VH-VL binders against Type II restriction enzyme TaqI (taqIR). Designs and how they scored, part 28

Target 1, 262 residues: Type II restriction enzyme TaqI (taqIR), of Thermus aquaticus (p14386)
Amino acid sequence: ASTQAQKALETFERFLASLDLESYQQKYRPIKTVEQDLPRELNPLPDLYEHYWKALEDNPSFLGFEEFFDHWWEKRLRPLDEFIRKYFWGCSYAFVRLGLEARLYRTAVSIWTQFHFCYRWNASCELPLEAAPELDAQGIDALIHTSGSSTGIQIKKETYRSEAKSENRFLRKQRGTALIEIPYTLQTPEELEEKAKRARVNGETYRLWAKVAHHLDRLENGFVIFRESYVKSIELFLQKNAPTLSGLIRWDRVAQEALTAP
Short names: E, the ipSAE of ESMFold2; O, the ipSAE of OpenDDE; V2, 0.75 times the mean of E and O plus 0.25 times the DockQ between their complexes.

## First folded at step 18 (VH-VL; framework fv_masavibart)

Design x5 (from w6 with heavy chain N103L; at its last look DockQ between E and O 0.73; V2 from the best seeds 0.00; counts 0 for: pae E 2.7 > 2)
Fold by ESMFold2, look of step 18:
Formats: sequence, C-alpha cells, structure tokens
Structure x5 (fold): chain C 262 residues (1-262), chain A 121 residues (1-121), chain B 110 residues (1-110)
Amino acid sequence: as target 1 above (262 residues)
Amino acid sequence: QVQLVESGGGVVQPGRSLRLSCAASGFTFDYYGMYWVRQAPGKGLEWVAVISYDGSNKYYADSVKGRFTISRDNSKNTLYLQMNSLRTEDTAVYYCARDLYWLSEYYFDYWGQGTLVTVSS
Amino acid sequence: QSALTQPASVSGSPGQSITISCTGTSSDVGGYNYVSWYQQHPGKAPKLMIYEVSDRPEGVSNRFSGSKSGNTASLTISGLQSEDEADYYCQSYTSSSTDVFGGGTKLTVL
C-alpha cells in the first residue's frame, strides 16, 4: 500500500511537472468567454476523477490536458450543441470551444492541486483518505477517517471568493461532523513577507500565510505542491483535535495550530 | 448576492459626533477586511479607514486619524465608523467597501450605496 | 499628499477605443503593481473594473483592459458603448501606507 502510494505520487508529480504552464497561461489567461454555469451534462468533474484520480491502478498514466479536453468534448457532442445554440447563437464552434477549453483548464488546475494533496496524504500519512466526485460536488475535496468518524477537508486559496451559503452543504447533511479549511497559496514565503512589511492591517495574516507557504514546494515548471511536512502536520492536528472538532474549522486556526507549531 | 448597506448619516454641526453602520450580507463577513471611503459632493474619492477581518488591526488616513474610529461586530455582520469632532471638510457620502480577496487590502471590491454626512452650521 | 493625475474628461464615439491615463510617482504607480480602476455612474457607488494593473474581476467585460508604463497606468475601453459613460478613478497603493485616488475622468460617449 505504502509503496504503491509512493509510486502513484511520484507518477502524478511527473505528470504535473510535464505541464507547460507558461504556454497554457499565454493561451488561456485572456480567455473568459464562457462564464455561464455549465449544465449538469457538461460537468467535467466525473471525467477529471476518472482520468486523474488513479490511486489503486497498477502503472497509472495521466492524460495531457488537450487529450482530456478532446475526450470530454467528444463524449458530449449533443449537449454541447444544445448549450452553444442556447447561449452562443451566432458564434462559431471554434470560438466557444476555445472558451470551454480555457474554462476547463482552470478547473483542471484546481482539481490537480487537490489531488496532489490526496496522493501526498496516501504516501505519507496513516489515517485513511477518501476522495470522490460525489464528495467534491458537496464542496469536500477529501474525507479523512479517524477512529469511527470522518473529517472533511476543503483546500482554500487566498484568492477564494466565499459566495457560500450561510452553512456549508456538507455540514448541513451531517450535523456534528467537521470541515477543515486547508490553506494553499501560490505566493512564496518571500513575497508574503514583503507584503507583510508593507501591510496596513494584514501584516500578521501575511506572515501566517508565509508559514503555510514554507510547507509548499514548487516543481521546476512552477506548479505548487504539498510537502510531506504539510500533510503530516494536518494529520497530527486531526489526531490531536478530531474528537472535539465540529462545524467549520477556519483556515487561520488550521494554519496557526497545524502549520506553525514547533 | 453581496450586499453592503450603510446607515447613520445626517446633518450635524461642527464638533459633533456621528456613528455610521454598514450591514453586510451575501458573503462570509469575517473572512474579509473592510474599508470606509468617502466622496465630497462633486469631488473625487478619498480613502478613510481599513480594519482587518477579525477587527484586531485598524489603520486611518491622516485627515481623520485621532477623530474617527473604525470597528466591526462579526457576530452581527456589521462594520462601524465612529466620527468625532466633525468638521465641515468631513461632509461627504461615506461608502463601506470590502476587500477583493482574503489577503487583498489594496482594492475596493464591493461598495455600498453610501450614506450622506453633512457638517454645517 | 499628491493625487494621481487623470485628464478631466475624455470622449469617444460608440465602437471606438479610448484610453484614460493615470500618472503618479515611483512611490505609488511606478513602484508597485497595486493599481486599480473604478467606474462610477452618476448617483451610484463605484464599481471595481481593474485591479493589480491589468486583471479583471469576475463579471467585468473584456472590453476593459489596464496597463502601466513607468509612472503612468492606463485604462482602455474598446468597443465603446453608451453605458460606459461614467466617471473613472484610478487608485494606487503608496509607500506612505495610504491609498491615493486620481481626481477622476469623465467619459462622454458621443
């Protein structure tokens, strides 16, 4: 299990490192032409799990993004035609296709990030982790199982917009359970420390995020991943606190108690 | 829908005090830093004050420092501005505004409709 | 504290592109990438159109773009429409730890 998990992590990290992030940024960053909510039939989440969450597969391989997008597109020709005719009357297929490609790329980057946490967790930690598209649909990036109970996690970037309901959907379904916010940042500790020096009111907050960033690493292509110390710190936090955790456990408590501890 | 609603403006004499409120809804209020920005009639925008998401840190423009106090009550999703020793120059529409992201303090993302404070004889 | 310098007004015809300038110093626009632009219709609150020099918040049309060169930031509106008629303010972080706004530019769509 341990050797398989380490091999899966290494294979997934090689996939992440193979991404030409600079080229994708140039191609997709200026393209925000498809901003409508996608209908259920166009949801890429099941496909992302099928192609990129392969923790139990012997010798897994991972599709490049273009191949993934081609598969997603080809499976959905009829619902895509309906979507395009409904919302993009008079636009070329090529125009809409590029817009959807850019949008799905952004979704994929988010999902690849959370999968790295999950692969790293499986390789480094003892508490079992569960990830599935059904959980993701509820806003849960993974469930971590402790003795007879479970704690949900959700990875949160500092650029996250919290247009959430007054109560998280997962927490609504299972009263007495906990959801912890796992802080994640693309900024380096040095960038955050410089922002802390210049800050009016967020100096302490920027320094806390700098501590979080010390537990993250950068692949050669710039993709930001979770170090072993990150997941082990979260595991220790859960082992210490899970019996008393309930409701939403905010990112700043998680950062302070798990990621800055001695 | 993010919504910010200011209240508490009115006409007051110089030297008096006023307390403004900003009721927030449609987002998790205690994740965001909050601002007050003002606009004198027919004039441009002027930043007034900022408060951190948990209320622990506050910062003021020099023109109001020592006279104005920003505060928040996260249990009521409400931002406040206590304005003491008001001057004619404080006459303005006062807007509350939210940070763009959790760690942004440089941008005024969502704004209320404003409340007018008039300081005159 | 010096305000950022903007032209008092600009005008353009529907469909044209226009650019509004915002000139500061090396202590604000030139020294930091914390520049933003706000649109304000008469009697209404400002709306964030551009942040971090060139980024658009969600829901803002890609007709709006931003850039800077040296101490001058620019807001460009392409495909000008009648509803773009408004006041536009630039804003920047300053090394004195205060925000500074430009004086505003009135855009008239002819």
Scores: ipSAE 0.492, ipTM 0.760, lowest interface PAE 2.7, mean pLDDT 86
Fold by OpenDDE, look of step 18:
Structure x5 (fold): chain C 262 residues (1-262), chain A 121 residues (1-121), chain B 110 residues (1-110)
Amino acid sequence: as target 1 above (262 residues)
Amino acid sequence: QVQLVESGGGVVQPGRSLRLSCAASGFTFDYYGMYWVRQAPGKGLEWVAVISYDGSNKYYADSVKGRFTISRDNSKNTLYLQMNSLRTEDTAVYYCARDLYWLSEYYFDYWGQGTLVTVSS
Amino acid sequence: QSALTQPASVSGSPGQSITISCTGTSSDVGGYNYVSWYQQHPGKAPKLMIYEVSDRPEGVSNRFSGSKSGNTASLTISGLQSEDEADYYCQSYTSSSTDVFGGGTKLTVL
């Protein structure tokens, strides 16, 4: 199981490393034409899990994004037509396709980041981790099982656009459980330290993020991934505190208590 | 959606005090730094003050330092600006604004409609 | 604080590209990449259009772009539209740990 998990991680990292992020950013960054809520039939999450969450496979293969999107599109011509008629009447399929392609790419990158955490966890940690589209629907990225309890995790990026303040769906459904925020940044420790020096009110915050950043690695193509030290630190934190955790555990507490060491 | 609603503006005499409020909604208030920016009638924008997400740190423009106090109540999703020793040059529309994201303190992505403060004899 | 220098006004016809300059010093625009641009329609609150010299916030049209050279930042609006008629302000972080705005530029779409 450990060997399998390690192989899965390595294969997935090779996949992530193969992505031309620069080209994708150039292509998709300026495109934000499809921002409406997607109907259930157009939700890409199940497909993303199908093609990229392969924790139980010995030799997993992962589709390129273009191939993934083509499959997603071709399987959903009917709901897409309805969607276009509803929101993009008079627009070409090509226009909408490009819009959805850009949106799905952004979604995929987020999910790939999430999956990396999970793959890394499975490879390095002892506590069981559960990931499924149904959990995402509840607003969590994964569930970590401890003795007698389960803790939800949610990756929080520094540039996250916060939603309206509301109770997390997972916490609403599972009273007494905990949801921990997993901080994630694309910035290097050095960049964050520099910002800390120039900061007026967020100096300590930047420094805290710098600590977080020390637990992250950057692939050659720029994709930021989780180091083993990250997940092991979180595991240790959960092993020590899980029985007493409830509600939302904010990123800063997680960073302070779990990710203090480089 | 993100909303910021300023209130508390009015007409006051020089030397008097006024307290502005900014009610925030549509986002996790206590994750973001908040700002006050003002604009004199027919003039440009002027940065006034900033407060960290937890209220632990504050910074002011020189023009208001020692006279104005920025604060927040995260339990009420409200930002405040206590203005003391008001001067005629403090006459302006006062905007509250939000950080671009929770790890930024240099940009203002959402603004309120503003509240007018008029300081006149 | 001394305001950054912007032209008082610029104008262009629909479909054209215009550029608004923002000139500061090595203590602000030239010293940092913390330059932003705001659009303000009459009687409305400002809207963030560009940050970090050239990055666009969510929902901002790709017709808006930013750059910087030396102590001068520039906002370029391509494919000018009537809705672009507004006041534009640049902003920069300063070595004094303050924020400074430009004087504003009125853009008229002819």
Scores: ipSAE 0.310, ipTM 0.737, lowest interface PAE 1.9, mean pLDDT 91
ESMFold2 (binder alone), look of step 18: mean pLDDT 90; pTM 0.902

Design x6 (from w6 with heavy chain V50I S56R, light chain G31D; at its last look DockQ between E and O 0.69; V2 from the best seeds 0.00; counts 0 for: pae E 4.4 > 2, unsure alone 74.5 < 75)
Fold by OpenDDE, look of step 18:
Order: structure tokens, then sequence, then C-alpha cells
Structure x6 (fold): chain C 262 residues (1-262), chain A 121 residues (1-121), chain B 110 residues (1-110)
């Protein structure tokens, strides 16, 4: 791993640690007013990549969320006006803005989690990782390159709610490739073990999640990040199995085969 | 959108058997635990059974244990409830329900419209 | 008697705020942090309104909120509307590792 990658990771973690998650949760958690699909012009992903994916910079700086959102908003007044007229006619701009702010925050947190994985990977692993908005558009969070193949990754949160069953866009476009699910939980190993004890049918599942949780750390503010052991375990898994992997590799297989040891 | 459609309900005599089905769509079925919940006419909700996302583990309410069997076919996106030795007190609308999270077994976020089972002499 | 006790009925006028309580016995309820609330209109399937005491699923109106104090969970409906008229059930997890529902509360909008 390069010194640059390590610095990027450290800087990004400092940024994550600076977030007042409690205040944001209090403010945005009850706000679910904008649930419609956003038009292309209002997709925050390109901006999120622009401001928070800086893997090639020596001294990256990261915007606070409020500043990020202000920039996002001010750059898109026309499409926002159209969007509001279409879906929120008669509503105040303030109302819609707060709705979008809350939605974008949730999106940002998800993306920041994804980016942390990528930053950690670059800092700790040897296999090349590619991240770009275009990959997200294909339904993957990043692409990891091995000799002769590429593997897509997708962060899979415990609170994941699946959409209609369909083949992943990435897999459809690239036959013979693999997509691995990267399990992610906000719960501590202890919490998960307690759930396992009380579980009716998912005891083993919770214990598996507990193993996953051992590869995660909590920042002081509560933000959950990936440990070095996590990405190294995944890298080892890929080094061993990538040539034979195809299709969707589910989280439980990844957890069982790559993340079984703390 | 998530859809759950129950079928197989009807009128049966005590001691007989009946098999309910729940067809799921609009979500990745094999990621979620599934439930049966029933409601007697004019009464409240009663939990009946739960099955894990992979179908390996099952749990039942005491009132139906030994008589009912929950199962699933993930290849067909279908949940089943085999009801044996039916009793008059089993008369109810039977709902299938989905777990809130793919690894949670505490909440029911989506419900079918239910199928009526009437057990009478 | 059910491990969770609800009032049989509550009523309110449009625009008012009403609260439905759900009280469990400490011996029967495994963890009160797993309380959820369901709305059921006549002849319809239940709908999840609140989970984990106070969390609201996507698409549920912010007029619905949940709280708890001791062994009593509460569902509050603000700005009462005619469409809120329904049966409401609380649900939790018992110490015996089973789901349990309250007896249900009929909400009438006057």
Amino acid sequence: as target 1 above (262 residues)
Amino acid sequence: QVQLVESGGGVVQPGRSLRLSCAASGFTFDYYGMYWVRQAPGKGLEWVAIISYDGRNKYYADSVKGRFTISRDNSKNTLYLQMNSLRTEDTAVYYCARDLYWNSEYYFDYWGQGTLVTVSS
Amino acid sequence: QSALTQPASVSGSPGQSITISCTGTSSDVGDYNYVSWYQQHPGKAPKLMIYEVSDRPEGVSNRFSGSKSGNTASLTISGLQSEDEADYYCQSYTSSSTDVFGGGTKLTVL
C-alpha cells in the first residue's frame, strides 16, 4: 500500500469522525417526504464522488454535509423547480428542501460507508480497486481486479430492503463475472450474540453477523468503519477463489468463507 | 412493489388437513424470513409460525405446534402452511407476512390480504 | 390474559391528537425495544406503522409516532383524520421467544 493511500484513509476517517451523527439522526430521521425517484439531473452520486472520492489526491479535503448539500442545491435550481412542480406543487421550497436534504444525507452516509471500504482497501490491499459513478449505475460499489478477472463488490447492510428480484445489471452486462456481497452491520458483536440467544430461527445467522461485526470498528461518534482485517480477508478470498467465481456471491458465503475469524 | 398473495383457504371438517400457499413477488424472496399470522373472525391477530430465509429453521406457536408445518420453495417464491388435524379454533383468516429486514425476525412489514380457513362440522 | 394490554377503544375528533397505550408485563415481554404497531382497516391486511418503539417505515405518515415509558409503549396519532379510523395492534417479543400481539384498539374518528 502506498503512503498516499494511507493518508487518504486517515483523512477520510477524520472526516467521518467529525460528523455529528446524533444531531443528523434527530434532524433527518423523521423526514421522509421525498421518496420519489430522482431524475438524472438530481442524482447526487456524481457530486458525492467529486467531493468524497479523492483516492489520487495527496492531501484530500472533504466538505461538511451542509456545505455539500448547499452546493448540490444551488447548482440545480432549474431541475429542482421542475421536480417540485411535478411532485410537490403547492408545497414550500423549504419543505421540499428539507425532504431532499434528509434523503441526500441518507444517501451520503451510504456512500461514505462505501468509500471507506474503498479507502481502506487501497491502503491495505494489493489488488487494484476501481470506483466510479458509472459502476454505481451498474449496481456495484466498486470493481476489484485480479489477474485475468474483475470482481464487483456491493455493500450489503443488515437493514437492506430488497427490490424486485432481478439479475444485477453488472452481471447482465458482463457474463462470467462475479459480484460479491460485502456484509455490513451497525450492531456490535455482543448485541448480535444476544440476539442469537433469543432468536427463533436466525440464531446461526446472527452469530455469523457477529463474526462480521468483529471486522468492523466504531468511531467515537458511532460511525461504523471497516477494519484492515476485513479487506485483507476479502482480498485473500479473492486471491484464492476469483478465477472460479461467477454470478452473485451472497453475503453469507462471503461471511462464512472470508470473515469467520476475528 | 412487494406483493404477497395467499391461497388455499376453504371450508373443512375438524380433523382434516389443508395446505395454504403464499405467492411472493416484488422482492428477493430468499433473503427474508417469512411468517404466518392468523385472525379469527372478529378477534385479534395471532402469530402462527416463522421460517428462516433459507428454510432451514422453523418455529411455531404452541397452539399449532405438532399440527402445522411451515415451509418454503425459494425457487418458486412461495411460502406454505400445511395444516393437519384442524380444529374449530383454527378458523381464521390466515396472512402471510414478510420480515422487516432480511436478517430480522421481529417485525412484519408486508402482509398479504389473507385467505379464510373455516373449520366446522 | 394477553401479555400486551391495549384499551379496547379510543376516539377523537378530526385534527386532534390521540394516544393508544400498550402495556406489557415484565415477566412476559422479552425486550420492550422490539415493540411495533400495526394499523388494520376493516377487511384489510394489517399495515406496519411503527417498529422498534418509535421508528417509522418508509411511506408511513409522520402523524404517527411511537414512544415508551417503563413497560408501556404508546402510539400517538396527531392531526387525526377520518382515514385513521381502524384497529391498531401493538406487537412485541416474549421471553419465550414468540411474537405476541396486543388485543387491539378500535379507533373511532368522531
Scores: ipSAE 0.758, ipTM 0.880, lowest interface PAE 0.8, mean pLDDT 92
Fold by ESMFold2, look of step 18:
Structure x6 (fold): chain C 262 residues (1-262), chain A 121 residues (1-121), chain B 110 residues (1-110)
Amino acid sequence: as target 1 above (262 residues)
Amino acid sequence: QVQLVESGGGVVQPGRSLRLSCAASGFTFDYYGMYWVRQAPGKGLEWVAIISYDGRNKYYADSVKGRFTISRDNSKNTLYLQMNSLRTEDTAVYYCARDLYWNSEYYFDYWGQGTLVTVSS
Amino acid sequence: QSALTQPASVSGSPGQSITISCTGTSSDVGDYNYVSWYQQHPGKAPKLMIYEVSDRPEGVSNRFSGSKSGNTASLTISGLQSEDEADYYCQSYTSSSTDVFGGGTKLTVL
């Protein structure tokens, strides 16, 4: 695998390990977050890619969250004022700012986890991976290129709560393509195995999540990341199956068929 | 926004049957296990039946085993409870509920408004 | 039947802190972190307030907190408000695979 990609992964992991997750939890836990859909002008995703997805740079560096949030905020003073006037009649500027800060922190954590998969993929796998904010408009987190086809991925946390069931735009736009759900969980294999023993109906499902968890790691600060075995298992699955894959490949099939043994 | 809407309740004599439905919207239905929970008038909460996200596994409270059947149609985003051989003690408001997370069976995160079933002679 | 024991009623004045207990066995409460708490206003469906003993779902006020000691879990409501007047149920996933709700506690705000 590429030395540049390995260094980028190591640098990104050091950034993740440097986060004081406990302090952020304490700061944002009491804060009522902003729940309204953000207009396009306030979408943080392009900024998150700009500052945290640096796969092509030599010796990349990564902003701390506070500096990232200040940067995002300062670029958008007018659209922020319009948003506050529209949705937060009677609320103070400071109240709304802190609510948006808490919301963007949760978004950033989700995106950083997604990027770790992609950095690990570049460091360990041969199939090319493409990640860009433009792919979000198509409803995917990244695109993996196989011989004669391409496969979209979505990285999904076990605790993700979908708001609506609808056909993915990527699948509608590109007939005969596949979209693979890449599951992750913050629960340990031991916790999941205990839940499986006690389960009335979900024993099989908890054991599948335990398979997923065996391919994850936890940095010293508690941030959950993807092991090399995870991305290599997905690559092998794609190399074996890509010509026949189409439509949505659900997380439970991925866990069953791809994530067999660490 | 997550919504669960129960229907099919009513007044029925002992020994008769009813079928309850729960229409789900605002979330990906076939990722979540589902529950039926009931509450007799003036009484506490009692779980009734549980079904896995794919419908393959089902579990019942002892009080309803052999009489009630839980099922789901994931293509219609609908949960069902077939209640046979109804008894006076089955009189309750019946709620459908969703797991907190994918594959959680410990917590009842979202609840419907309930539908009243009255079993009286 | 493995029943969880709650007091039948609790009362408090606005601004006070109040605690509702939920006592079970070691397999219901003490050994595992599967306790949850539900708030139910009259004529309405229950609402999840606390899960895994002490965690709050999104949208639940931090005035609600949970804890346990030995075989007793506790729900604490600080800064009591009139809208907190409701029935409160604890629930645990028992080791015998019997989910149980406590009998419920009526909270009256004076």
Scores: ipSAE 0.257, ipTM 0.686, lowest interface PAE 4.4, mean pLDDT 85
ESMFold2 (binder alone), look of step 18: mean pLDDT 87; pTM 0.895

Design x7 (from w6 with heavy chain T28D S56R; at its last look DockQ between E and O 0.72; V2 from the best seeds 0.00; counts 0 for: pae E 2.4 > 2)
Fold by OpenDDE, look of step 18:
Structure x7 (fold): chain C 262 residues (1-262), chain A 121 residues (1-121), chain B 110 residues (1-110)
Amino acid sequence: as target 1 above (262 residues)
Amino acid sequence: QVQLVESGGGVVQPGRSLRLSCAASGFDFDYYGMYWVRQAPGKGLEWVAVISYDGRNKYYADSVKGRFTISRDNSKNTLYLQMNSLRTEDTAVYYCARDLYWNSEYYFDYWGQGTLVTVSS
Amino acid sequence: QSALTQPASVSGSPGQSITISCTGTSSDVGGYNYVSWYQQHPGKAPKLMIYEVSDRPEGVSNRFSGSKSGNTASLTISGLQSEDEADYYCQSYTSSSTDVFGGGTKLTVL
């Protein structure tokens, strides 16, 4: 860990803490008007990396979401026009803009969560971590390098709806590599324990989630972030097991083997 | 797109057995708890059974406990309900349903169209 | 097994707002925070409309809202439309951790 990495983490956490999540939720939660696949030119990931992945900067600054979106929008007027003509002919510009704004916000929150993991990792762990839009395109959030191998990671949010089973692009392209699911929840340990008590068939599952939740922190605004203990536990897991890991390592194995202690 | 398709329903006499299937597609089946819910003709919904995502744990309504068995084959993306010692009161449309969130067991966000089971002499 | 109590029927005119109540017993209090609501059109499968008392699943209209006071949960449908005509069921859990449905409410749009 370097001083630079620690500063980056602290700055990024300050940024996350500054977000008015409640207002954003109220504004964007009911808006689901733009659900179509976005063309490559409208993919926000490169811009999100540009503005929010600054691991190598000495004094990083991060844009507010509104400013980020404005920049994203203004740079893409032509592809946006084509997109609107194709999918939203007859709709007002404001209508489509708001739809995209809501969608990009949801994307941003997901990416910010991912970036926090990465920032925390860089600040607390010794194994090198790589993050790039190109890796996201392969279906992973980051790549962790171990002696002689690389392991992909993917944050697995409890509330996500998984798509149909398909071979991960990363695993497909790199045979013999491993992809680790990183469990993530917005629920508190207490909430999860209560659910465990009431559960019929998934009591142990909720208890496992409670263990995971103990490795997470909640900022004052409600943003859930990764504790140092989380990434260090994962690092230890990788140091011990990386040479023998192959394929998809599911969240429950990660939780059981790496995140067993608060 | 999430799809659940029930099959195996039909007309049977009391005391007989029937096996229902639910074919799942469009989602990672082995991450989700699955349910059977039934609805008698002109009546309300009744929870029947639940199975954990890994198939290790099962729970049944008192009305079917000891007679019905819920199971799943994650390799085939299929949920099953083995119904033994069928009774006339078991007559219903049987729905398979998915939990709202993966690795949860509280709400049913996707339902099949159901399969009718008629138990009559 | 205890059942949640719903009115048998409710009605409203297009554009109006209606509320459907769901009342549990003391034995259901422990699970009452896990109230959900389902919409079912004739001959169709149920559709989840509300969960966790007041949360809406993806794709559900904001015309549907949920609340709870004491042992009574409520589903409110604002700006009634003809397509809202359906049966509505509340669901929760008993103290024994079993699922329980209300008896259902028939909503008629006049």
Scores: ipSAE 0.610, ipTM 0.841, lowest interface PAE 1.2, mean pLDDT 91
Fold by ESMFold2, look of step 18:
Parts: sequence; structure tokens; C-alpha cells
Structure x7 (fold): chain C 262 residues (1-262), chain A 121 residues (1-121), chain B 110 residues (1-110)
Amino acid sequence: as target 1 above (262 residues)
Amino acid sequence: QVQLVESGGGVVQPGRSLRLSCAASGFDFDYYGMYWVRQAPGKGLEWVAVISYDGRNKYYADSVKGRFTISRDNSKNTLYLQMNSLRTEDTAVYYCARDLYWNSEYYFDYWGQGTLVTVSS
Amino acid sequence: QSALTQPASVSGSPGQSITISCTGTSSDVGGYNYVSWYQQHPGKAPKLMIYEVSDRPEGVSNRFSGSKSGNTASLTISGLQSEDEADYYCQSYTSSSTDVFGGGTKLTVL
């Protein structure tokens, strides 16, 4: 747990806490007007890493979302014009811009959540973690390095939807590699226990999600973050099991075997 | 592209059995709970049965309990409904449906096109 | 057997707004926020339009909105179009741990 890593985590948490989530939710939640696949030239992921993944900087600073969106937009005027002309003929630029803004905000919240896991990992754990936009292209959010092996992770929200049955590219490249699903939920343990009481078939599953929720926390503005206990539990699980892990390690096995009640 | 395709419907006499299948594609089938919902001709929707993502837990509407069995084969991405001791009131189009979220029990997000079961002499 | 009451039919002209009601009890619509709405065109499977009282899934027009007050949930369709002509079903969680559907409402666009 280096001093630099602890400072980066604290600065990133202050950034997350500064977000006016209620205002953004009011503005963007009803807006789902841009649903087309974005061409590669409009992919915001490299920009999100550039501006928000600064684990190696001595004094990191983080853009507000509006400034981030303006930078992303201004760097891409031509491909944006082509995209708008192709898919939104007859719509005002203001309408399409707002739709893209709402879409990128939702992507940013997801990415900020996974970055919090990574910042927390660097501050609390000994095993090295590597995160880069090239890894996202391979279908993983980060690599964690153990003696003699590396394990990929994917951070997955309870409401995550998978659209494809294709095997993960990272897993295809090498026999014996492992990919671990890191679950998180926006629901509280109390909400999940209530659902478990009323469930017809999913009572056990809701209790596993409650176990996950006990390792999460909320900033004052409501942004959900990972507790130190979460990352330490995953690190212990990897230290015990990484030499023998292979393939996809599903969220429910992670919840059952790695996460312990606080 | 999420796709659910039911099959196995047909005409059968009361007291007989029939087995329905629902082939799933375009999503990670073994992360989702699955449902059977039916609709008698010209009538409304009626919930029939639900099964957890791993197949370990099952629950049935009172009208079919003891006669119908829901099951799944996650290696084949297929949901099943075994219908025994069929009655004329079981005549309906049978839909398979997927939970909205992983392990949700409250909402039916994607539906198949249905398969008709007719129970008559 | 449905415990949720919907009107048998409603009608409206293109461009109008209409509301379909779904009345239950304190043991279902009134007690929980697990209300959903489904659209069904003739010969087709139902489609989820609203869940959790007021949320829209991806791809559902913002002309569709949901709300509830007391024991009554409502689906509102603004700017009616001919494609909106269909049957609409509400559904709610019940205290008996069984989902129930309303009897359905036939919407006719004149």
C-alpha cells in the first residue's frame, strides 16, 4: 500500500464525491435517444482512461464530466458530423449532442466504478494490478499478477446484460488463464434481504448479493464504492487459488468463496 | 440478438402428456431465471412456472402444481416444460420468457413467439 | 385468476394522450413498486414497455410513461400513433409471492 497509491485513491474519491449525481440523474436518465453502435472513432474509452486513470501521477487531477464531454466532442468534429448525418437526418445537432452526452455519462459512471476498484486495489493490496484501454479491447477491466500467472477481472453490476455468447478474447489466447467476475450492486444489504424473504426461487441468490453489498460503501452523494475488505478478500482468494484457476470464474462463486461477511 | 423459440406444441387428448422446449440464443442463458407464461385463445396472460438460473429452484402456479415440471439444460441453452395429466383448460399458447435482470423474479423482458397446445377429445 | 382490474377497452385519436388504469390492492400495487406493463399486438408475443412502475427498457419510446397513486397504476401514452393499437396488460408482484396480470385493455387508435 504505497503513499502515492493512497493519495491517488483519496483524490479520486474526492472527485467522485464532488459529482452532483442527483442533477445528472434528472438530466440524463430519461434520455436514451442515441442507441446506434458507435464507430471506433467515437469510442470514449481511451479518453476515459486518459482523464480518469492516473494511478502513476504524483498529483492527479480529474476533469468534471462536462469538460470531459466537451474535450471528447471537440476532438471528433468530423466523425461526429458523419455519424449525425448518417443516423440522425432531420434532427437538430442540439438533440443529438444531448443524447450522446447522456450516453457517455452512463459509460463514464460505469468506468469510474471500475476505476475505484483499481485505485482501492493499489492502495490496499500487494499483488500488482494493471489497467489500460488495450485490456478493455481484450474483454477485461484489469490484470492482477500473481507468482507465475496473471488473472483478468471484469467488474459486473447486478443488472448487467450480456449481448453475446462469444468466448472472451483474453481467455481464448492462452490455456489455463482465468477471468474473475467482480460483482457489485447498487442495492443495500437490507433491500436484498427483503427481496430474499419474498423470493420464489432466488432467495439464496439475493442473500449472495447481500453478501456482496456488505463489502460496498456509499459516498455522501450516493456513489457506490468498494470497501477495503472487498479488494483484500479478492487478493486472498487469488493468493490461495490462482495457480489452479482457469476459465471464467463466475460472480456467484466469487461471492460464495472469496467474500466473507464483515 | 436475444431469441427464444418454443417448440413441442400440438393437439393432445385430456389425461395425456406433452413436453415443450424453448431454445435460447443471443445471451448468457445460465445467468437468467426463466419463465413459462400461457394465454388461452382470446384470453389474457397467465403465469405458469419459474426456474432459477442454475435450475436448482422451481416454483409453480397453483393451477399446474403437481402436473407440470419446469427444467433447463444450461449446456444446451434450453428450457423445458413437462406437462402431465393435461386438461382442456390447459389449452393455450405457451410462451417462454426471460427475467429482466440476472436472477430477477418480477419482470418478463424477452418473450418467444409461443407454441400452441390444444387439449381436446 | 387476475386480482388487477383494467378497463376492457380505451380509444383515442392520433396525437392524443390516453391513460390506462390498473387497480389492485394494498397487497400488490399499493404495497410494492413492482409494477410492469406489456404491449401485445395481435398474433405476437407481449413486449415489456414499463417496469418498476415508471422505468422504460431500452428502445421504448418516451411517449410511454408509468406512474402509480395509492392502489392504482397508470400507463400513459402521449402522441398516439396507429402502431400503438394493441392489448396492454399490467402486472404486479403480490404478497402471496405470485406475479399477477391484469385482464388486459384493448387500445383502439381511431
Scores: ipSAE 0.503, ipTM 0.766, lowest interface PAE 2.4, mean pLDDT 86
ESMFold2 (binder alone), look of step 18: mean pLDDT 90; pTM 0.905

